# Miniprotein binders against q9h3h3, part 16

Target 1, 235 residues: q9h3h3
Amino acid sequence: EDGFTAEHLAAEAMAADMDPWLVFDARTTPATELDAWLAKYPPSQVTRYGDPGSPNSEPVGWIAVYGQGYSPNSGDVQGLQAAWEALQTSGRPITPGTLRQLAITHHVLSGKWLMHLAPGFKLDHAWAGIARAVVEGQLQVAKVSPRAKEGGRQVICVYTDDFTDRLGVLEADSAIRAAGIKCLLTYKPDVYTYLGIYRANRWHLCPTLYESRFQLGGSARGSRVLDRANNVELT

## First folded at step 16 (miniprotein)

Design WI84
Fold by OpenDDE base, fold request of step 19:
Order: sequence, then structure tokens, then C-alpha cells
Structure WI84 (fold): chain B 235 residues (1-235), chain A 85 residues (1-85)
Amino acid sequence: as target 1 above (235 residues)
Amino acid sequence: DREELIRRFERLVRRAERLLRRAEEALKRGDLETAEELIIYALMSLKLAKWIAEMLGDPELLERVEELVERAERLLEEVERLKRE
């Protein structure tokens, strides 16, 4: 993915963030209503632009579930972006450590586990498991992309408050696995998203900090979480 | 923060206990595959709880985790026995 692809993906993500969200907020809605809400808005049927016959008549950017302990904190994203522009013009080397320090300085510490699934029953079932885990307080917040016209893969994002807290990242992995999710997971800090840093960027930065693989059988049962920056298994 | 680590520990332990109860129920139904899966999930949570107990240097928390790990391992052995019959 070249700079154009990264900019395009950032623009699409921003456009989705600006459209209305379908939200189940466990802080204001009884947990007993979750099953009815999931049945009404299965992610495989909710369309990005409110297509005829979809559960939504209006555009939907994301479908989200907020847990009881959820508090939105994005930090100083504008200050982060300004500092990033200044860094690029300085000619100083840009490393993963540089981005970590920028994130800490501007309090932009959120990150997410990502899973990509084809539209259908498996996606809807995975989302239902994640949504239940959020409402039960095992996870804080999650979102899923609506169905695109192209029928491409949808993404589920499960957030953590601090990508620098390795234990918190592993706790979220364990909760996702306990929800019945067995697919490949990748963890990305939001700082990379806000700065438009995607795969194959000109700085050769890997936006994926962690990778989780799950196995039920063999000598290594459970999740194997790899630190991609250090090439070390954390589990 | 010690109090936050204790809260995180208790969350992991509660998850593990719930998963082990569900595994026992799956065993009673003869659903060995579901039982195994639930036990593996419990062990994952208990591993993290053990790390927290070690970080805190709290022998009581460590003992609680060890008891739950032993329970999970016994259930897993039973599942494996039943899969061989």
C-alpha cells in the first residue's frame, strides 16, 4: 500500500466515523435488550449507505457496543498531528519508538484488536459474542463495519485503553478468545490510524504491534501472542 | 496501582470460574469438544491472573489461581479420557 492507498483508507475511515453509528450503550440500555438489538441489526445485513431491504434506511458508519465502564478518551489528536508534521519536516529518523513517545506525549494511547471476516453467519455470530462480552464487562468497547456494496470483508475492532500496557492487550485477547473467536487477530494502536500509517508506508513502520493466533490442540493450547516489533512471543 | 491490579485479577478469576462451570455442564451433556474449548479459555485467563499475583507478590492470590488451574487440568484430563473411549 503506497501513500495514496494509506490516504484513501484514512479518508474512508474518517468518512465512516462522521456518519451515524448504530450503538448499543450498556450504560443506558438494559442488558436484556441486547439480543433483540443484535437480531434487529446483524452486521452482515446492515449496509453502509442504507440500501433497500437493509435493516437501516440511513447511512451507517459503524455498529458499536459500549460497556458500563466505557469513557471516550481520544487525547490530543490535533497536537499529535501537528507534532508529526513537524517531525517529518525535521529530517530526523522516524522509528516505532518515536511514535510511541508522540502517543504518550499527546495522551493518544488507545489501540484495538482487529479481525476481518466475510459477511455472513460467522461474522454475525462473532459480533454477538463480542457484544455480549462488552455488556458483561469483559471488554470496554467494540465496533464492527457495516456491509459494503462490494461484499468485501467486514472488520471487528475491540479496543483497549493503552497499547503500552501489554497485560491489558493480553487481557483483551483472552476475553475475545473466551467469546469464541478463533481467527487471526492483529493489534494496532490508534496513533498509527490518526497519522495515516498503514502497511507498506514510506517509513517502513509496521502498524501491527501484536499478532494473536489461536489453537485448541497440540502442545501450545490457547492464544499465541507475538510482539511483532521484537519478534518475541508474550504468552 | 495495586488496587487496579487486584480488580483485574478478580475479573480474570471470575471469568475462569464461569468458564469452568460451563465446561462441567458441557461434560454432563457429553459435549466433549465444547468442554475442552471452555477449559482452554479458562486456562488462558488463569495464566494472566497468575502473572498478576506474581507481580503483587501475594501468596493468597497465587494459591487461589493454583487451585483453579488444578481444577481445570483435572477437567481436561477427564475430557481427554472420554475422547479415547
Scores: ipSAE 0.834, ipTM 0.941, lowest interface PAE 0.5, mean pLDDT 92
Fold by OpenDDE base, last read:
Structure WI84 (fold): chain B 235 residues (1-235), chain A 85 residues (1-85)
Amino acid sequence: as target 1 above (235 residues)
Amino acid sequence: DREELIRRFERLVRRAERLLRRAEEALKRGDLETAEELIIYALMSLKLAKWIAEMLGDPELLERVEELVERAERLLEEVERLKRE
């Protein structure tokens, strides 16, 4: 049952990746146009399939913002997948270390901070804060899922170039927090997504490498970032 | 790459300085909650900047971070004082 849900979620994510994206590209569009773009395409109103009355008439896979320094490099995803199939066939033990090495070998190093929010003002406000941080060069790239028919939570993804760069992961966390985001964040490498490794996979691999919790009060003010694999706080 | 680390440092410092300026403005408006949040965000950025400066072994970068940390701490003390009044 968990495998079917994981495969379904993977298929939905792949389908969303293949549908048109609503993109604000700061490399080609003046930053002064961001507010008008955000007002035109609030994530809570943009629908996955272009429902009547939505800002979009056509299907939208993602809403995205690209920063000035954004350079898309997906690495060798096909080679990664082939190596993963060969590894499964070999019957060799599969560990988080194995996946890290596969990712490095095939240059599939991207990862993302994830936040899940209900559709509405809080989501749109969070997205606006993230989008501004991207355009201001505090973050490289971010995307948000459009509204689904079922009214489920939408996800904001904030990317980093290298999930093995702990400092870069922490820098992105600090920038997300500075944008006013206080909710739970989870960090996932894209390699886990490309290989279809979700929660409750047969290898018992946790696709979440880091967890960030934010607190304003108490002795530990700010973000607490936990390395889930090692159960160590990084902050 | 040393140059990359320096660029990362400068981004963090610029963020912290901007956040501290905004915190001072919030304080002037009597918005103590916003001021405190902004200071906390600045301190988070400065912590990472300090780590980079330590990695680089650059005393000038360390001094710049320390000055900003001291500024942030003074502002935080002022906010905490005003919250008790």
Scores: ipSAE 0.836, ipTM 0.942, lowest interface PAE 0.5, mean pLDDT 92
Fold by ESMFold2, last read:
Structure WI84 (fold): chain B 235 residues (1-235), chain A 85 residues (1-85)
Amino acid sequence: as target 1 above (235 residues)
Amino acid sequence: DREELIRRFERLVRRAERLLRRAEEALKRGDLETAEELIIYALMSLKLAKWIAEMLGDPELLERVEELVERAERLLEEVERLKRE
């Protein structure tokens, strides 16, 4: 929409990424400790900058849970960024297909399902369900933003390792739903994040690849996952 | 990779089995809403497991999924019957 908003979001994201994270790492921490950790650090009460009375005394950029099978691999992010700069100066068209090919070429294949919730019980309950799913091996990695001073909505990100594996993205959706999450989910490949491409970007690219809508009532129960580019249902 | 697909299949099936056991427990205590919800989650997992079994071309895996789908559908019919009462 405008570049000013995108520049502010990119700067805030970079600052949060660089600040310390609160991490429960199932690879090194017993699963039996998870519930105590969740009780100590509810995302509705962990503050971005360590406000008085919060459980954290120092800034927190993200609260994260790493699954037992988590194997970090961001791919060739530097090569991706260099190719992106070259593409921009080339005068060639920039399209979602171009971004997909850059991501594949440089092995930057991860992506994430996103949900936005207000601070409070609903957020903390949703995060706890997601964190348990990660520790149980149903999901690989998730993170949640801490509480901002203005108290706006917070985001839970649930990662998948390959956005081109549509079945794997649907598997993650099913695990999220089985954790009791019924709200709208949107899916964003990490390539957009690493290139600083957010909503209202100057290239008019849509960083949201899929939407998942869930319903329990009626004859069409379950997730309905829409491919936004083609307006077709995957499920 | 075939081994990775098998791991994903087993994860989805184990999830569905756990969900169906929880649905049966919810049904036993009369919590029809919870039972219905859990059955739907199980069917979602089984749909994806079926796709993996088809990709593998393994009729034994497909049969396992279809047996669980049948169990889930019987439970859902029972829940719907009880909601009418």
Scores: ipSAE 0.823, ipTM 0.940, lowest interface PAE 0.6, mean pLDDT 89
Fold by ESMFold2, look of step 17:
Structure WI84 (fold): chain B 235 residues (1-235), chain A 85 residues (1-85)
Amino acid sequence: as target 1 above (235 residues)
Amino acid sequence: DREELIRRFERLVRRAERLLRRAEEALKRGDLETAEELIIYALMSLKLAKWIAEMLGDPELLERVEELVERAERLLEEVERLKRE
């Protein structure tokens, strides 16, 4: 359902982060085990709270795949949050440039492409494609939300390690498309997530940096990626 | 880092090569829709590889990309011709 407020979305994200995750970690698990794992835990069947008949008996916050090259390093998130609080009380202007500089200063550079899909075969197929791309080394890390309510959309997050590397963000878009994903993608730096800055925030900041739209036919085939901050098409 | 850019270039080129081989296989069995999709994904990867080759200023890398683009475009023209029939 699309009716969540910014405060509600932040609270749900925090709760999911704190619950157990189902993880396929290519750094410690042979790639040959991936297909069996995907068959056991399709995201359209894994329930948020462990409902009867689901493959999980306990709550699951996220289902994730870590690639061979995944290096877990969220940066100085605590320092970032402290600097953010100081900035808010300082009276200095809060701008996208300020957020970018905070992220750079505290090494909180990761970001993610997001896609929203309804439960069912299309979601499970998309997730399997993304998971294989991660294990193959085309992407570093991805996660998908479990099924929380009948008919509600779920989200796949595909991470990149540096939102300031525009080419790297485009490389991830290309890898996502090659996995067969044709829906709208939006890109959000993690700095906005860690600071609780969502679309309807009081600072009027736009946490979506890029949008990717894909078309197969016509003269403009492929991804068209729009830079939301500068209103410039990158592709 | 130059070495990092070369690694990213090679990853993109290898992806494109795999996609084009799969597109050729699909074309041989008459699966024109699959062939078209794979060629488009290959061209997306090659566009980014070309950008990297230009940043590196390396004419050998640029030539490798251009050869693959030409191959991809010939395949796409053939697929489109067959779809009109």
Scores: ipSAE 0.777, ipTM 0.925, lowest interface PAE 0.8, mean pLDDT 89
Fold by ESMFold2, fold request of step 19:
Structure WI84 (fold): chain B 235 residues (1-235), chain A 85 residues (1-85)
Amino acid sequence: as target 1 above (235 residues)
Amino acid sequence: DREELIRRFERLVRRAERLLRRAEEALKRGDLETAEELIIYALMSLKLAKWIAEMLGDPELLERVEELVERAERLLEEVERLKRE
């Protein structure tokens, strides 16, 4: 809208995905090396394009941690995209239910909890907690965006392997909270990302499936997770 | 899959046990806010573990969860008592 379009958002996301990633892979690197790696590559200091004085000399699209049990499986993305094209030309209505069915049919089931934080100590602290949770086996995979030239909030993505497994999504929420994260979390199935469907899309679809709000005080303590598609609290 | 659910149950229980031990340590040093926070995280994990135990229909697993919930609630009562003192 403000000089940004769905095409620009998709291109920006694709460029980041295609640039090099800084990865700590617990499947090949001992856990004892994690703290040194975190100190070397804090997300508030790793720059998108390798500014002078940053720890990276080349562009970085994402900083990521893979857990010991990480087994990548994007599913049938090509079949999903073909079916999506056919659906759009069919004249049938496009609803959240049809997206869910496409994802199930083509086994594109992963999704992610998202949090947005300003560059600085809070971001680096939150990322370190999430990275440790991944290496300890409490979470499977996480990534964080590098510092942008224009400044602004950075995003931490914490993945789950099946957005239809609501209990598994709640398990990830609980692990994130146990790492000390108290801010609003939103959950987006990867099917929306693979189809290029973002917030201001022409179908008026909401890519955010779940919201998690955390409270320490009062009578209701812990996470309250809302299923936005069905207006149902999961907790 | 039953094996997968048992694996997830054990992970949640082990997390809760670790969180409660950390809460006990925080309580010993007088850090009541940290202790309370850790107990809440433990109870969140135990709620999900209880759901899994119910899905499995296994009363032994359910009993383990209930015992840990009781432990968490006793610790929370102790924290609240000390905050009043």
Scores: ipSAE 0.815, ipTM 0.935, lowest interface PAE 0.6, mean pLDDT 89

Design WI84
Fold by OpenDDE base, last read:
Structure WI84 (fold): chain B 235 residues (1-235), chain A 85 residues (1-85)
Amino acid sequence: as target 1 above (235 residues)
Amino acid sequence: DREELIRRFERLVRRAERLLRRAEEALKRGDLETAEELIIYALMSLKLAKWIAEMLGDPELLERVEELVERAERLLEEVERLKRE
C-alpha cells in the first residue's frame, strides 16, 4: 500500500499540471519524429524536478502526446466547482448520479484510464506503445508522470472525451490492450479530480467507474471491463 | 451521430485488420505467442465493431465484421494446433 493518500497524489498531480510539460503534438510534429522523441525523453529517466543527469534540466509536470484529433475542451470547470460548493451547502444528498449530472451540465465529461508502473523498461515500453497509438489516431491524448525522487510508481493516463460514453471507454481499453499493455487499468472521470473527490472521501463516492483486467489464457481471453457502480461486466 | 459511429466502426475494423496481418506474419515466423496475442486484440476490436454495426442496424457492416471474426478464429485455431505440436 503505497502510503500516499489519494489526496496527496491528487495534490501532486495538480502541482504537476502547473509545471512545464514535455509534449509531442502530432498536429504540428511529423509522426516520423516520435521515435526520436521517445528515445530522448523516456519517462523512466525524465525526472520531476530536473535532477542532474536526467534528460530534462528543468522541472517537468507531465510527458504528453497529443493526437491529430485532439482538441482541449475542459468544459466549465469553474462553474462545476461553484455548483459543487452550492450543493454541499444545500445539504442535499450527493450520489454518483449527482456528480454525473453536474458533469453533464457543465460539459466536464473527460475521463481517463490509469495504469501504475514501476520506473524502468516496462514503463518506457508501455508509454511508447501508447504514444504510437495516439499518433496513429487510435487514442486522442495520453500523459505519463515523470520519475519521482522516491522511485515510486509512475502513472500513465489515457483520456477519453466522455466518461458517460461506455462504448468510447471500451474503445480506449481495446486500444490500450492492442498497444501491448496487460496490467490492471482503472477508469476515473476528471470531474472527481476537479471536485477533490478521492478514495475514502466523506461522501463514500467511488471515483473509479471502471476496472479492466486482461488475460491471455483461459476461457475468457482478452480484456474484462467491470462497471464498478453496477458490479456488471461490460465486455 | 450516425457518421461518428461509422468513423468509429471503420477505426476498429482497420485496427483489427492490421492486427490480423501482423498475427499472420508472426505465424510465418513461428512466433505463436505473439500471433495469439495479436488475434485476441483483433477480436476485442471486432467485438466493439459488431456492437456499432448492431446499433446502426447495418447488415453490410455486420457482414464485414463477421468475415473478420471468422478470419481471426481460423488463425487462432491454427495457433492452437501448432502449440499442441
Scores: ipSAE 0.827, ipTM 0.939, lowest interface PAE 0.5, mean pLDDT 92
Fold by ESMFold2, last read:
Structure WI84 (fold): chain B 235 residues (1-235), chain A 85 residues (1-85)
Amino acid sequence: as target 1 above (235 residues)
Amino acid sequence: DREELIRRFERLVRRAERLLRRAEEALKRGDLETAEELIIYALMSLKLAKWIAEMLGDPELLERVEELVERAERLLEEVERLKRE
């Protein structure tokens, strides 16, 4: 069941990327239209396959907001994937350091803060705050999954352009928090995604590079961000 | 590089200034929890702005940050005092 469900989930992920996305693109759409768009397409009600009663009649893979400064650059993904195959056959160790170096060499530096929320008001409110932050220029680009028919948590992804720029990753964390988001955030460099490296991978790599926990009370108010590769707090 | 760091600094400072104004308004109406949250968000932004000012080695930028930190800390002390009462 594990092998079957993992293969099925991989196929679903591919299909979501290929299906239409609902996009608010601040580069071509006035910011004053954002609130109406958010009200029309709350992520808790936009369904993956266009269920009856949904605001969407067709499948939706992702709901996304592009900021005015958004400039897509995935880097040399093909070269990355080729070098990854060569590395695996070389007999050299596969470590987080080798993944980091591959990403740097091929300029695949983007990554994302992730948050998982149950469908409902909390999710829709969090997404609206993130979308406003993107349109205001505090964040570059974000996406949120639509509601699956089986239920379960949905994910908001907030992208940054360079996972090695720790300060830039912290700047994005602060913008997310200022939007009122208090839940656990985890950060995954895109290199792991492009190489198909998930949590239970055969190399025992951890795709989560940073974790952010937020506290309003106590002596350490604000975000506490842990670098999991080095076991060092960045904040 | 320097111009981009200044742009990031200015974004963080403007965010903090907006958050502190909102915190002052919340304090005026007695919404102490909202005021506290907004001040914490402002201090988070200012901490990062201070880091950038130090990287730039620019004493005028550092002074701007320190003035806003002082303002934020005074507001937080007032909020904490009122919550104890």
Scores: ipSAE 0.813, ipTM 0.935, lowest interface PAE 0.7, mean pLDDT 89
Fold by OpenDDE base, fold request of step 19:
Structure WI84 (fold): chain B 235 residues (1-235), chain A 85 residues (1-85)
Amino acid sequence: as target 1 above (235 residues)
Amino acid sequence: DREELIRRFERLVRRAERLLRRAEEALKRGDLETAEELIIYALMSLKLAKWIAEMLGDPELLERVEELVERAERLLEEVERLKRE
């Protein structure tokens, strides 16, 4: 089980961002076409490099769904990176608070809930639920990784506009749960991705800000969202 | 922004109402498991809606949430009763 280092997964994600995307855009495409699009491009069958017999003949980096309210805004990523380099050179202490302030200053506030699923019916069903929630305006934007040759886990990313808005993070969690998703979720700000801060980084920064667990039975029914930085439950 | 919070509140309430209607339909079909799941999803949305209503200090919004919570709890009690039967 070649434990793909967080660094390797990040490099693959960056490479995938440069390849063509399969996109359903609810701003330009009627919602009635979503089911046909999902049937044409099930993420378990769409291959990263357009393998023979796949729905895609060309490489696909991501499969994505854009909601009606989606507006691409990445903020000042270049300014963020320059400020990060200057900070490293200064020898000043780097904390989660430092990164939060850099993100705010440069308006790089996007973050995402992440779920990892094995290829197959469960993944396709989960993706269909998320895609529907996006088209219905319960979520703004989501993407899923295509199937790799090795048949590894695929990732669904559900974005929020502001990782500093705890309510918005919780609203997205509730919408994901309402779409029928019961697995473990982790929330990561995009600022950590843009700065190359992954697991086991030299600054001991945890790139996972929140963790969500779902339970149907017992005394605590529903989603439990943990703030990883403070070790406090938010729900 | 008060207006944005109100929009977010209304979205959560509409989600909860839809989920509760679907739960009632599942209950009528005897699908107790689906009914319970849908009620739990509704309660999650209502919890966030209650938080927004509290932040806004709006008693009318609080009352609307409380009514929906009571409806969800009654449905859950009915599901639990039927599961024991």
Scores: ipSAE 0.832, ipTM 0.940, lowest interface PAE 0.5, mean pLDDT 92
Fold by ESMFold2, fold request of step 19:
Structure WI84 (fold): chain B 235 residues (1-235), chain A 85 residues (1-85)
Amino acid sequence: as target 1 above (235 residues)
Amino acid sequence: DREELIRRFERLVRRAERLLRRAEEALKRGDLETAEELIIYALMSLKLAKWIAEMLGDPELLERVEELVERAERLLEEVERLKRE
């Protein structure tokens, strides 16, 4: 049951990754062009397969913004995947600690904060704030899913370099909040994505490492970030 | 590594300074809710900057962040006072 769900989620993710992306790349494009680009391609209107009346006529897998300091480095993904296959045939237990060690050994350390929003102005406004933060150098890389045919919630992903660097993960949370984002954020290390491990996986692993909840009122104002692996509050 | 930590510290401090200037502008125009939000964002950045300054063991960096925290807290007290009116 869980295996079928995880296999379909992995296939959908691979298909989106393989389709064209709409990219604003601050390394090659002046920052003054960002607002026009955002107005042309709002994520609530960019459709996955290029529906009539949408700003895109061809499929779009992701809408992305790359900061000036973006330096792609996925690490040894092929070695990670080979080691994962070997581990599964070994009979050794598979635990969250096992995944952490594989990621460290193969230098697949990136991860991402995720937020899920319904299509509309709120999504487009949130994405614009994140995109500006990336171009301004407060965040390195972000992407947002296009609109699905029948709607549904869309996802904004904000990447960090190293999920083991808790301070760096918190720095990204603070930049996201400073862009006006108040919703729940969840953090998933990329190792889980590259191995096709989702919520309904056969190993019952939880791919969410951190959660951030934001509050303006009361005595505990700001982000409260929970480390789910150790059940401790980082903030 | 040390150079990277200093760059991260400076980024967080510059963000906090910009947020506090925007909060002061919002306060001048009477937008107390926006001012409060911006001050809270600034304090979040300063907490992380303080953590970095502690890792570096640099008392001058700690003093810089503490001065900004005091400024942010004074602004927040002013906003809260005006909201009670």
Scores: ipSAE 0.817, ipTM 0.938, lowest interface PAE 0.6, mean pLDDT 89
Fold by OpenDDE base, fold request of step 19:
Structure WI84 (fold): chain B 235 residues (1-235), chain A 85 residues (1-85)
Amino acid sequence: as target 1 above (235 residues)
Amino acid sequence: DREELIRRFERLVRRAERLLRRAEEALKRGDLETAEELIIYALMSLKLAKWIAEMLGDPELLERVEELVERAERLLEEVERLKRE
């Protein structure tokens, strides 16, 4: 529905990665300062390009919160990319299993739960819940996109260290839900992003490995996490 | 790593216990909706904790989870009773 192709969203995300980030680092900043920081930089008001009247005067790529246990390790992204180019040149079949093995080999194992929310109170509230969960050590790291000029949906990304660890993926889902998030979640490994594999790619690879739906009522109360590759419910 | 699984288990259990305490407090305030949500979140955490206990083959961990599940279910039944009144 939002007229942005998956490629455009990815290009924008990559461009945003190069701009300055607004970061709350729980390793260096007392948790007691989180509420003031959230009030100063609500995601719905922080603008991508530092619009007049925004909390930021300069461009902001992402707003992020780092937990106490956060250690940035992207693995061997360059080696991964080289191996991917070689694989494409070889003409060998490319499967989700192939990408998993490439990711493991190069230690590019990070992945993220994604949620898309319209700018406003609900977004800011969701972000505050996630940020608290990160600072409390329930989650390791999260980021949210700033407000775009066009008023499009903002994305919250909640990272896990290993997309191959199903338990870790489910733990993060449970923590996100416990933070009060009820919307649809999709899980994407970063390896797909680093390799430029988006929706409708020529290899028919689905970059979304998991989908989580939450229900409060009915026979299945809680999160239902679907393995999209196998079409199996994990919960 | 067994030690890491134990750490994960303990984190999930602590989360569940915190959520259940908050649910009990919500019940005391008459906030049945909040209580229900918190119980559901606790049960989600306990489900994962149960899986870890099973993976570890530790009956003591399993018993701890089961006790918390029973507590959560009792609270949920109380919420459901009060919602019907």
Scores: ipSAE 0.830, ipTM 0.940, lowest interface PAE 0.5, mean pLDDT 93

Design WI84
Fold by OpenDDE base, last read:
Structure WI84 (fold): chain B 235 residues (1-235), chain A 85 residues (1-85)
Amino acid sequence: as target 1 above (235 residues)
Amino acid sequence: DREELIRRFERLVRRAERLLRRAEEALKRGDLETAEELIIYALMSLKLAKWIAEMLGDPELLERVEELVERAERLLEEVERLKRE
């Protein structure tokens, strides 16, 4: 809806990764301090560039929470990128299967559930639920984008270690839902991000592998997770 | 890894049990909407736990999940009954 191309959103996300992060690390900080930290840095008020009157005076790329079991493992991203360049030069067909094999070969297996929310109480409440789930060990790591000047939607990212582990993807969905989040979720492997593969790419690759919809009413109560590549419901 | 699957199973079951206890507490205070949501969350966790039990081929784990599913369904029926009154 916001007129930003998928390429522009990607460039902004990459730029944000290079700016300082506001982090709550449950490995080093007592869980009892989480509520005070959430109150100090509500995502709807934290600004991307440290605007006057915001909780942050300096630029913030992301607000993040690390769980007790969090271990950063990005795999061989450089080897992945080199292999991707070689593949493009070869003129060989590029398929979702090709990217999956590249990801496995280079151990770049991380992925994330994404939700987009307008700035405000609903965003801050959703983030608080996710942050608590991370600190309680239901999730490993999550991040949220700060507020942009234009007041666009903010994104919450909830990570899983392996996008090829369908059970792990579904476990994360169930934990997100149990945290009280009912909005649409999309799942994207990080390999697509590292290779610059976004919506409407020249290879016609869909970077969204899974979609989750939640409903309380009707015969199909709960979360429905769709495999977008195969058009099959997993739940 | 069997041990990892068992750890995942136990985590899902513990989550479901916690959610069902909270649902029972919500029901006692007459908060039918909260009770229903918590039961739905529990059933989601139990569905995944059932899948793990099936993958492991463990009838004891399957029985534990089935007992919790039955408890959740009974609570849901009670909530639905009370919503109709």
Scores: ipSAE 0.831, ipTM 0.940, lowest interface PAE 0.5, mean pLDDT 92
Fold by ESMFold2, fold request of step 19:
Structure WI84 (fold): chain B 235 residues (1-235), chain A 85 residues (1-85)
Amino acid sequence: as target 1 above (235 residues)
Amino acid sequence: DREELIRRFERLVRRAERLLRRAEEALKRGDLETAEELIIYALMSLKLAKWIAEMLGDPELLERVEELVERAERLLEEVERLKRE
């Protein structure tokens, strides 16, 4: 069931957020140390719970890189959550538009481009490119999930400050592509994450606002970014 | 805010300039696939820089972008010509 699945996904996300993170913080660490850090902690080898043979002995919820200009600002998440509960009891329709209004009202404007990659060289290479882009100032903040015991694809999240700034979201897409990333990207505003709204949710909301598809050859070269709500190409 | 838009514009232009220099180096090595990729990334960056220059209404910024777009297009034509031979 979609409600059951959403509750389990939210609990798993909360547990990962609460466990220790491996962080390269450009605000306090020289950029010249990045390559050694990346070599020590490749996301394909860092395990969620510190499995034997992994570089980490403790659980790791996320591996992250903070850019020099990173200034954490989650906004009024508590007020957002309270307003969300009130909306649900009001009898008014729950739509992407009402979520957008809640996010604006409570200043919970961040969002992220997501990519899902299998463990291995492609994942580690993609992460390294993203991490370098963050340290160089082309992106602000990124994180990647560690390898899960069950296996499966891992996720890289590349954050932007304001999902309502479409140009800024496209700028992040261009920075990701310039790092050599050619896979499908999807964009999810953080408001959905803070409210525990995942793909299989009881409200049947679609948390993905944008999709970016890249191609080198053919009639359209570069990113094609589709607005999922309006079925309109932004690029 | 205007200063923020100018900073974003400058970042995009500097990225495009670096990408085009790298594309020229790849072209000298005969690495046509790398050159093509770098030029496409540069053009993506320049498209967004042009959008910012238009929002600012600044003809000097628009001219800088247009000059770089012309450089990128000339390089891409050269790469495509060499790939056909």
Scores: ipSAE 0.812, ipTM 0.936, lowest interface PAE 0.7, mean pLDDT 89

